# Designs tried in a protein design chat: VH-VL binders against Lon protease homolog 4, chloroplastic/mitochondrial (LON4). Part 8

Target 1, 223 residues: Lon protease homolog 4, chloroplastic/mitochondrial (LON4), of Arabidopsis thaliana (Mouse-ear cress) (q9m9l7r79to301)
Amino acid sequence: VIALPLPHKPLIPGFYMPIYVKDPKVLAALQESRRQQAPYAGAFLLKDDASSDSSSSSETENILEKLKGKELINRIHEVGTLAQISSIQGEQVILIGHRQLRITEMVSESEDPLTVKVDHLKDKPYDKDDDVIKATYFQVMSTLRDVLKTTSLWRDHVRTYTQACSLHIWHCLRHIGEFNYPKLADFGAGISGANKHQNQGVLEELDVHKRLELTLELVKKEV
Key: E = the ipSAE of ESMFold2; O = the ipSAE of OpenDDE; V2 = 0.75 times the mean of E and O plus 0.25 times the DockQ between their complexes.

## First folded at step 1 (VH-VL)

Design mb3 (framework fv_mosunetuzumab; at its last look DockQ between E and O 0.05; V2 from the best seeds 0.00; counts 0 for: pae O 8.8 > 2, placed apart)
Fold by OpenDDE, look of step 2:
Structure mb3 (fold): chain C 223 residues (1-223), chain A 119 residues (1-119), chain B 112 residues (1-112)
Amino acid sequence: as target 1 above (223 residues)
Amino acid sequence: EVQLVQSGAEVKKPGASVKVSCKASGYTFTDYYIHWVRQAPGQGLEWIGWIDPYSGGTKYNEKFKGRATLTADTSTSTAYLELSSLRSEDTAVYYCAREYWSGDAFDIWGQGTLVTVSS
Amino acid sequence: DIVMTQSPDSLAVSLGERATINCKSSQSVLYSSNNKNYLAWYQQKPGQPPKLLIYWASTRESGVPDRFSGSGSGTDFTLTISSLQAEDVAVYYCQQYYSYPTFGQGTKVEIK
């Protein structure tokens, strides 16, 4: 897959993410992917702190333009997200997050665009009927309920940038996976105000219960 | 005024189906879940399920799965409960109630609909 | 499902006297992070639907008289009517909404 670097935050499964791709070769490759009915790429968070919220978007873009091929692969996290290319308009690309990926090998014959082999990551097995994981699940839900009551700003954001939860966040919590613990963990993290490193930690956690615990800690900070 | 107004009393035979309506007014219909609760004569309150009018999503009490169908019409701000394969034990007053979409107590209730199932 | 159990099943109290209803949940409905109890009390008069009285265990709904109060935390909750009035004759229900909603079996309050 084409490896797309994300400067500010990882792409959480179930979320939309607009990115700007200035490299015409990358854009062309993405367009080709769509034409070939394989509208997918890998989205990977940059390791560098230089893309902190305090850095101008222009600075981040400049950094990204300078990173190519092997240099780029060394600057991105190995765990990312399968990204569906929803649309391309000019330099704007809309990505939809699906499942976690791990880079296994660089395949690029040329430095641009970066193409990698990936493993599709699966969650570790868990008992959905376990009382402990259920308890954690409900705690996350409860906390999210409280957050939604206090912060209307997040409602609009979630409706705009979530695929599965585009209508009602509470509906999403209750329906898109009654006891779909993985999705809740991802969702909670995605709507939290957590920094990119914290979100990356959630993305990398394949133990569903632990991922829920991580998410719980993140959403608690929103209350 | 915020209110939920339900359809009139129903008398059905065993094995039949009943459809009860709940019309909302005075507030944004899609901002609240509609819950259905029933109460047998002289008994307590039993939760049947809820519907999200905004998305059409539903959740059912396991006891009613397969027999209860919740629907909502946003154009008329009306929620519906259909209960099939009626039994004598289904004789009850059926209530609709609203819950804010973020989760809360049931602050507004319909007046109730008596459904009588008798041979 | 969280099971809600009320006590007593019925209560007769003289006018102007205190009425106390207890409610116990099979598991805690307190969320430690926000310290809120997801518990409500409803009043149901004969021939009428339930009416919300208390939510978050202790917050009165708008229009509810001051004589009604909710207390408790975790698994044990209490509805108190400080001075019973004639219009307070009803069945009272506790409900948790921490998870999918469940109700207590109800407590009938009558005048002695």
Scores: ipSAE 0.013, ipTM 0.530, lowest interface PAE 8.8, mean pLDDT 86
Fold by ESMFold2-Fast, scan of step 1:
Structure mb3 (fold): chain C 223 residues (1-223), chain A 119 residues (1-119), chain B 112 residues (1-112)
Amino acid sequence: as target 1 above (223 residues)
Amino acid sequence: EVQLVQSGAEVKKPGASVKVSCKASGYTFTDYYIHWVRQAPGQGLEWIGWIDPYSGGTKYNEKFKGRATLTADTSTSTAYLELSSLRSEDTAVYYCAREYWSGDAFDIWGQGTLVTVSS
Amino acid sequence: DIVMTQSPDSLAVSLGERATINCKSSQSVLYSSNNKNYLAWYQQKPGQPPKLLIYWASTRESGVPDRFSGSGSGTDFTLTISSLQAEDVAVYYCQQYYSYPTFGQGTKVEIK
């Protein structure tokens, strides 16, 4: 798949993300991919530059323009997200996050645009009837209901979620009540105010109970 | 009633390809991973790979990587296994089976599809 | 690969008697973070697909008679049929799902 670097935050499964693609070669490759029956790319968060205390927008733009092939692979996190290319309008590309990916290797002679081989990742199996994970799930659900009722943060973040969620809070609350454990963890992390490193940690955590615990910490900060 | 219904028996020559289907009904197709497992006559069970119908993502047993292709069509709730470069050793009953949420064991299995490879 | 080894290969038991099947994994299938064993047992009758009996080493699948029980942890597991019935004649397979799935070679259970 084409590897798309993300400068500001990882793409969480179930969420929309608009990106702007300035490179005509990359844009053309995405347009061609979208013509296929299942138009997908990989979306990978950029690593911070070790020579800088924090990355700036200007430095990130320079990285995106200059790094190619193996240099770009070395500057992105190995774990990313399978991204469906929903629409392309000029330079704006709308991505929809699906499942986690891990880069295994670069495709030979595909440095521009960067093309990588990936393993599609699957959550580590868990016992859904185990009392401990059920307790964590109910805590996440309860905390999310409180956050959604007491703050307007959800209004913008929930709009970026792919599922049909009514503008009326009660319909949205009923909808999330049907979420399985991984879906609830991803949803909670995605609507939280987590920084990019915290969200990358959630994305990399294939143990569903640990991921629910990480999400619980993030959503508790919003109450 | 939750069911996985597979396509009928196939007879193929060495070097050919076969495509087996597995049609799901009675549940939300995208909530379950579909695994493929084969069983040679009188032998044990061998895992081939899984597909996530929601994302189209796949994982293959290294032994079958490059020869097996797993796909799924959500509009028809059907998963497919295509196996290429067939050899007599590929003669087996091929099963599809579902796994819920990435947690449960294989609770529902297809009835099996016998693929015979002979010259 | 995690290799699963069953013993015995074949077992003949009288009706109403206890049948015991052993399964050994080449490495531990116990996940320390959740203290769960990633081990399942299946029953297969001639001409039929496998049927799930036990998962998480000891949890019985819905609809499975209570004469079937699973035990063990780490690398050594046992399936017990406390009182063999005529309909229990089948081949039994253990399976690990700690890594990508692998199965034991099977144990054939027959009436003596």
Scores: ipSAE 0.460, ipTM 0.779, lowest interface PAE 3.2, mean pLDDT 85
Fold by ESMFold2, look of step 2:
Structure mb3 (fold): chain C 223 residues (1-223), chain A 119 residues (1-119), chain B 112 residues (1-112)
Amino acid sequence: as target 1 above (223 residues)
Amino acid sequence: EVQLVQSGAEVKKPGASVKVSCKASGYTFTDYYIHWVRQAPGQGLEWIGWIDPYSGGTKYNEKFKGRATLTADTSTSTAYLELSSLRSEDTAVYYCAREYWSGDAFDIWGQGTLVTVSS
Amino acid sequence: DIVMTQSPDSLAVSLGERATINCKSSQSVLYSSNNKNYLAWYQQKPGQPPKLLIYWASTRESGVPDRFSGSGSGTDFTLTISSLQAEDVAVYYCQQYYSYPTFGQGTKVEIK
């Protein structure tokens, strides 16, 4: 897949994210991928520089335009998200997150734009009927319902979910009751006020119970 | 009623390809992995690979890499196994089976599809 | 890959007596984080797909008679049929799902 660096936050499964692709080589490759019936890329959060905080949009975009090939692969997290290319209009690309990916190697003939081989990650199987994980799931569910009922501050966050939660609150409350355990964990993390490191941590956690625990802490903190 | 219904028996010559379908009903197709397992006559079970219908991601037993292709069509809730360059050793019953994310093993199996490779 | 080895390859047991099938994995299938053994047992009768009997090493699937029990941990597992009945004549497979699934070679159980 084409590796798309994300400068500010990871793409969480089930969410869509508009990005602006200014490099014409990358944009052309994304358009060609859509035409070839392979409308997917890998979306990977950019690693922070230990010596400075360079998260401003102009500095980050400049870094993205300069980094190619091996330099770029060393500057992105190895766990990211399969991104469906939903639309391309001018320089705006809409991504929809699917399952987690792990980079396994760089494809040498595709250094610009960076192309990588990936493994599609599988959540560690869990016992959904175990009393402890079941209780955690219902705690996350209950906390999210309280957040959605009692505050309007989360409405902008839910608008980026592929199910149209932000348009009708009763629809959203009904929908989260249908989520399986990993989907609820991802949804909660994605609508929380978590910083990019916390969200990357949730993305990387393949143990579903631990992911739910991480998400519970994030959503409880915001209520 | 939760079930997996597979396509009918196939007879193929060596070197041909076969595509077996597995139609799911009674549950949310994209919530479950679909595994493919084969069983040669009088022999045990051999795992071929899985597909995640939600993402299209696949994993293959190394024995079948390059010959097996797993796909899924979410609009019809159908998974497919295509096996190319058939040999007589590929004569087997081919099963699809579902795995929930919980990993309660394979709780639902298709009825099996006999593929016979004969000169 | 995790190799699953069953013993014996075949077993003849008198009606009403206990049948014991062993399964050994080449590496542990116990996940330390949840303390679960990722092991399943299947029954397969001629002309039928496998049927799930036991998962998590010892949990019976719904509708499975209580004469079937699973035990063991780590690398060593056992399926026990406490009182063999005529309908229990089948081939039994263990399977790990800790990683990509692999099956034991099967144990044929028949009436002596």
Scores: ipSAE 0.178, ipTM 0.694, lowest interface PAE 5.9, mean pLDDT 84
ESMFold2 (binder alone), look of step 2: mean pLDDT 93; pTM 0.943

Design mb4 (framework fv_mosunetuzumab)
Fold by ESMFold2-Fast, scan of step 1:
Structure mb4 (fold): chain C 223 residues (1-223), chain A 124 residues (1-124), chain B 112 residues (1-112)
Amino acid sequence: as target 1 above (223 residues)
Amino acid sequence: EVQLVQSGAEVKKPGASVKVSCKASGYTFTDYYIHWVRQAPGQGLEWIGWIDPYSGGTKYNEKFKGRATLTADTSTSTAYLELSSLRSEDTAVYYCARGETYYYDSSGYWFDPWGQGTLVTVSS
Amino acid sequence: DIVMTQSPDSLAVSLGERATINCKSSQSVLYSSNNKNYLAWYQQKPGQPPKLLIYWASTRESGVPDRFSGSGSGTDFTLTISSLQAEDVAVYYCQQYYSYPTFGQGTKVEIK
C-alpha cells in the first residue's frame, strides 16, 4: 500500500481526517487507486525529529514534501492505520480510518510515492466477561458520557467520527452505549485532547484491556 | 453469541451455477475476513478463497479462479459464494468460516466459527 | 502452495490411551518477526463442521479439554490426545495460515 505520512496526529479507526496532498505524484497515485476501485492507503504518523524539540506546522509540511523512499520510511511510525480514500477534491483528500497496520517492508526505494508491505493488525483475544476489563470499560463509558456533555469539546472532535454524531449530542450518547471494548477505546482516544504520542500509543496497543486503560487516562483529563 | 448461518442444500445440473449464502451475527461483520472451504463426501478440506467484507477485496485458490465469485453485503451481514460451470466433482459440503489471527496478514488465518455447511449436489 | 502432510492416515487407539498425530509442512510456517508458528488443528465429527482445537501450534482454544495439546515448530508438528475418550472419535486436520490456507489430508482416530 501507499504510505501517507501524517504530520500532526495519527488516524484513529472510525474517524475522518482531511489531509492536503501538495505533491502531484502522490495525489495522482491516490486518484489512480480510486479509479482502480482499490481506494486504500496506509496512514502513518511522522516521528519526532531526533534533532528537534518541536516544529511548526509549516516546517513539518515542507519536510514531508522533501522526504522520499527510504528517508520517509525512517521518519514514520511503523504502526499506522488502513485509510479509505473517501474523496479527493483538488489537493484535499478525506481519509477514513479502518484498522491498524504495521509496516513489514518497503516495496521500492526508487519510486514516488513510498509503497510499503503491511500486516493488518488485530486485537489480542480477550475475555469480555472478565470483571477487571469490564470495570474499565464501564469507567471509560461513564467518563465519556460526562465529557460529551461539555459542548466545547464534543463540537470540535466528535464531528470527525463516522458514526451518526451530528449536532445532537444524544445521538453520540446512544451510539457509544453500543460500542464493543476496542471501539470504545478508539472513540475515546480520538475525541480526547491527547497529544500525538499518547494517541499513537493507543493505536499501537493490541491488548484491549491496556488500550481501555490508556483511553481512560486520556478522557479523565477532559472532565 | 458469534455465529455463521448458511443457506439450505442445493441440487444442480452440470453446467449450472449455484449461490450459497452465509449470514453473520454477534460481531462486527466488517472486522473479519470470511473464508470459503469445501469438503467432498468422505474427503478432506479444500480452501476456495476469502473476502474482506469491508473492502470487497478477494483472494482465490487458483483451482477456483474464474469459476468462483465471492461477494458480501454489509447491510445484511451476509457473504456469498457463487460457483459457475458446475461439474460432478463440485459435489461437496461448502462451509463459510470467519478468519481469526493476531495479525491480518494477506496470507493466513485460522478459522472460528464455521457455518453449519451447505450441501451442493451436482448430478444429471 | 505449502503442502501439509499428516501421518498416519488412520489411527486406532484404546480408550484411555495416548493418540499422537503428526503434521509436516513443505516449508517453514514459523514467522521470525513474531516467533509464532502459523499452524492450527481442527476436529471434525461426522455431519458437523470442523471445530478449532489449537492455534499458534500450541494454544488451546477456549473450551477445549486439557487432554488436547499441540507441539512442534517450523515444519514438524504434533497433536496429542493424552487419554482418548469415546467423544474424541473424529477426523483431525492440521492447517497452515503462513500463506494462503492449506490443510493436511486428515487423520481418522478410532477406538480399538
Scores: ipSAE 0.000, ipTM 0.414, lowest interface PAE 18.3, mean pLDDT 81

Design mb5 (framework fv_mosunetuzumab; at its last look DockQ between E and O 0.02; V2 from the best seeds 0.00; counts 0 for: pae O 15.4 > 2, placed apart)
Fold by OpenDDE, look of step 2:
Structure mb5 (fold): chain C 223 residues (1-223), chain A 119 residues (1-119), chain B 112 residues (1-112)
Amino acid sequence: as target 1 above (223 residues)
Amino acid sequence: EVQLVQSGAEVKKPGASVKVSCKASGYTFTDYYIHWVRQAPGQGLEWIGWIDPYSGGTKYNEKFKGRATLTADTSTSTAYLELSSLRSEDTAVYYCARDFYGSEYFDYWGQGTLVTVSS
Amino acid sequence: DIVMTQSPDSLAVSLGERATINCKSSQSVLYSSNNKNYLAWYQQKPGQPPKLLIYWASTRESGVPDRFSGSGSGTDFTLTISSLQAEDVAVYYCQQYYSYPTFGQGTKVEIK
């Protein structure tokens, strides 16, 4: 898959993310993927250094333009997200996150769009009937409901970035059981104000219960 | 040539802390995760955790959470494992190892550091 | 945690003969979506760290002799040394990385 670097936050499964791609070669490659009925790419968060955290949007873009090939692959996290290319308008690309990926090999070493081989990551087995995981699940649900009730800004944020419940996120969350455990964990993390590292941690956590716990901690901070 | 060179053997008393270093060379230090694995005498291998030297991100085996601290110094290309509240059961050879693309199998290893915990 | 169990614990084989080491996982380490087994094999000689031999259950690491081969899928895996050499005396470990890394208890291979 084409590897797309994300400078500010990882793409959480179930969320959409607009990105701007200035490199015409990358854009062309993405368009080609769509044409071939394989509208997918890998979206990977950039690793942080001291300089990247304080960089302006313009500086970040410049850095991204300079990072290609081996340099790019070494600057992104190995775990990312399968991203469906929803639309391309000019330089704006809309991505929809599906599932976690792990880079296993770099295919292209040239200045061409970075292409990588990936493993699709699977959640670790868990007992869905376990009382402990259920309890955590309900705690996350409850906390999310509280957050959405108290902060209109978060509702707006959810509407802007979520695909799962569209404009009726509150109504969606009222239906207990509508989200499975993994999806809820991802959803909570995605709507939280967590920093990119925390979100990346959630993305990398394949233990569903642990992921829920992480999400719970993130959403509690929003209350 | 890729090399991971670890610090020398340590002898500690129970309750003390130990800090083991792992100096990387022959590759870009920030490009690969560093894992730590230990091996008790005559026993198997036990995974402790990993660190991303570039971001400073870490993940720990639950068994070591709260006692193990992984750090990395990019200026010296050195990773560190600090283990606190040492017990006799912590007596082991501690290895640093390089991760291959985050797959969590290990292509390069340090030579190991023996940590002995005894009264 | 996925528990890895090797068998036998020790193996004595004559030079030039086949050595077979088995490894079982408490749960499958095969991911159906990519059909890959998240299983590696290591060789450890006395006083040395482990050395990667096989990954993805059957892929040899660069520089590893052809006499080493990995096979198996799901929960049952095998490391085979087709013709044991003197330098192959070591302890061998299987490791899964489907979940947090866990290792087998090791199999000591000696010359008979």
Scores: ipSAE 0.000, ipTM 0.486, lowest interface PAE 15.4, mean pLDDT 86
Fold by ESMFold2-Fast, scan of step 1:
Structure mb5 (fold): chain C 223 residues (1-223), chain A 119 residues (1-119), chain B 112 residues (1-112)
Amino acid sequence: as target 1 above (223 residues)
Amino acid sequence: EVQLVQSGAEVKKPGASVKVSCKASGYTFTDYYIHWVRQAPGQGLEWIGWIDPYSGGTKYNEKFKGRATLTADTSTSTAYLELSSLRSEDTAVYYCARDFYGSEYFDYWGQGTLVTVSS
Amino acid sequence: DIVMTQSPDSLAVSLGERATINCKSSQSVLYSSNNKNYLAWYQQKPGQPPKLLIYWASTRESGVPDRFSGSGSGTDFTLTISSLQAEDVAVYYCQQYYSYPTFGQGTKVEIK
């Protein structure tokens, strides 16, 4: 798959993310992918640079435009997200996050755009009826209901969620009640005010109970 | 009522390819992984791989890499196994199976498709 | 590759008597973080697909008779049929899902 670097935050499964692709070669490759009915790319968070100056968005954007091939693969996190290419309008590309991916190797050291081989990641199997994981799930659910009722932060973040959750808080509260454990963990992380490192940690955690615990820590900070 | 209904028996010559279908009904197709498992006559069960119908993501048993291809069509709720470069050793009943709530144990199985490879 | 080995290969038991099938894994299938054994048992009758009996080593699938029970931990597991019925004649398979799925070779249960 084409590897798309993300400068500011990882793409969480279930969320929309608009990106701007200025490189005409990358844009053309994404358009071709959509024409072939294989409308997927990999979306990978950019690692912090060696200068430790990660607060400059324009500096990060300039670096992304220059990084290619082997240099780019060394500057992105190994675990990312399978991204459906929902739309392309000019330079704007709308991605939808699906499942976690792990880069296994580069297809070619000099490819432009960067193309990588990936393993599709599956959550470690879990016992959905176990009382311990069930208790953590209900704590996450309860905390999310409080966050959605009491803070305006949800308004911006929930609007990027792919299911019809953004139209009214009441509909969102109903929908999350039906979420399975992985989906609730991902949703909670995605709407939280977590920094990119915290969200990357959630994305990398294939143990669903541990992921729910990470998400619980993130959403409790919003209450 | 959850059902996995597979296509009918196939007879193929060595070197050919076969495509087996597995049509799901009675549940949300994209909420569950579909696994493929085969059983040679009088032998045990051998896992081939899984597909996630939601993402199209796949994982293969190393033994079948390069010969097996798993696909899914969400519009028809149907999963497919295509096995190429068939050998006599590929003669087996091929099963699709649904994994149970994010586990890799299988609560529902298709009825099986016998694939016979003979000259 | 986790190798699953069952014993015995074949077992003949009288109606109403206890049948015991053993399953050994080449490495532990106990996950320390959740204290769960990633082990399932299936029943297969001639001409039919396998049917799930037990998962998480000891949890009985809905609709499976109480006479079926699973026990064990780590590398050694047992399926017990407390009072064998005629309809229990089948081949039984253990399966691990700690890594990618692998199955035991099967144990054939017959009436004496």
Scores: ipSAE 0.537, ipTM 0.807, lowest interface PAE 2.5, mean pLDDT 86
Fold by ESMFold2, look of step 2:
Structure mb5 (fold): chain C 223 residues (1-223), chain A 119 residues (1-119), chain B 112 residues (1-112)
Amino acid sequence: as target 1 above (223 residues)
Amino acid sequence: EVQLVQSGAEVKKPGASVKVSCKASGYTFTDYYIHWVRQAPGQGLEWIGWIDPYSGGTKYNEKFKGRATLTADTSTSTAYLELSSLRSEDTAVYYCARDFYGSEYFDYWGQGTLVTVSS
Amino acid sequence: DIVMTQSPDSLAVSLGERATINCKSSQSVLYSSNNKNYLAWYQQKPGQPPKLLIYWASTRESGVPDRFSGSGSGTDFTLTISSLQAEDVAVYYCQQYYSYPTFGQGTKVEIK
């Protein structure tokens, strides 16, 4: 897949994310991928040193314009998200997040666009009937329902989710009760006010119980 | 009520391909993996691979890599198995099965699709 | 790959008597982090898909009669039918899901 660096936050499964692709070679490759009915890329958060020390968004964007090939692959997290290319309008590309990916190798000396081979990651098996994980799941769900009822700020974040909760909070409250365990964890993290490092941690955690625990901590901070 | 309904029996010649469908209903299609398992006449069960309908991600038994293709259409809640370069040894009943919460045991199975490959 | 070996390949049991099926894996299917055995048992009647009986080695699926029980750990597992009924005539398979799924070769249970 084409590796797309994300400078500010990871792409959480189930969410839309607009990005701007200024490199014409990358944009052309995305358009070709979409034309061939393989409209997917890998979206990977830029590592801390490249983005966390910068006080300017434009300075981070300039660094991304300069990083190519091996330099770029060393500056992105190895775990990212399969991104569906929903639309391309000029330089704006709208991504839809799917399941996690792990980079396994760089394709040759791919300079522009960076192309990587990936493993599609699967959540570790879990026992849905285990009392401890079930309790954690319902704590996350209960806390999210409370936050969404009382905090209008998080409701705007919900609108970037591709399923459930499209226009009305009451529909959202009904739908989150039907989420499976990893979907609830991803949803909670994605609508929270978590920083990029916290969200990257949730993305990387394939143990569903631990992912729910991470998300619970993020959601509880708003209660 | 969860149901997996598969397409009808197929008769194919060696070298041809076959595409078996598995339509899911009674649950959120994208929340569960679909596995494919086959059973030759009088033989045991052999796992072919899985697809995650949410992402389109797949994993294959190495025996079938290069010949089997798993796809899913979320708009119709339907998973597909395509098997190419058919041989007489591919004669079997092909099942789709649901993987609940990533547990990797199969709580619901399709009715099976007989694929017969003959000269 | 984890090879699953069942024994016997076939057995005949009188109505109301105990049937015992063994399953051995080539390596442990016990995951130490959660202390669970990744093993399931299925029943398959002629012309039907497999039906889940037992998961996590010993947990009975909803709607499965109490006469079915699973036991064992690590590499050695047993399915027991405490009082065989006519409807229990089938082929039984064990399956590991510690790694990508593999099945035992099956055990045919018949009425004597």
Scores: ipSAE 0.005, ipTM 0.511, lowest interface PAE 12.4, mean pLDDT 84
ESMFold2 (binder alone), look of step 2: mean pLDDT 93; pTM 0.943

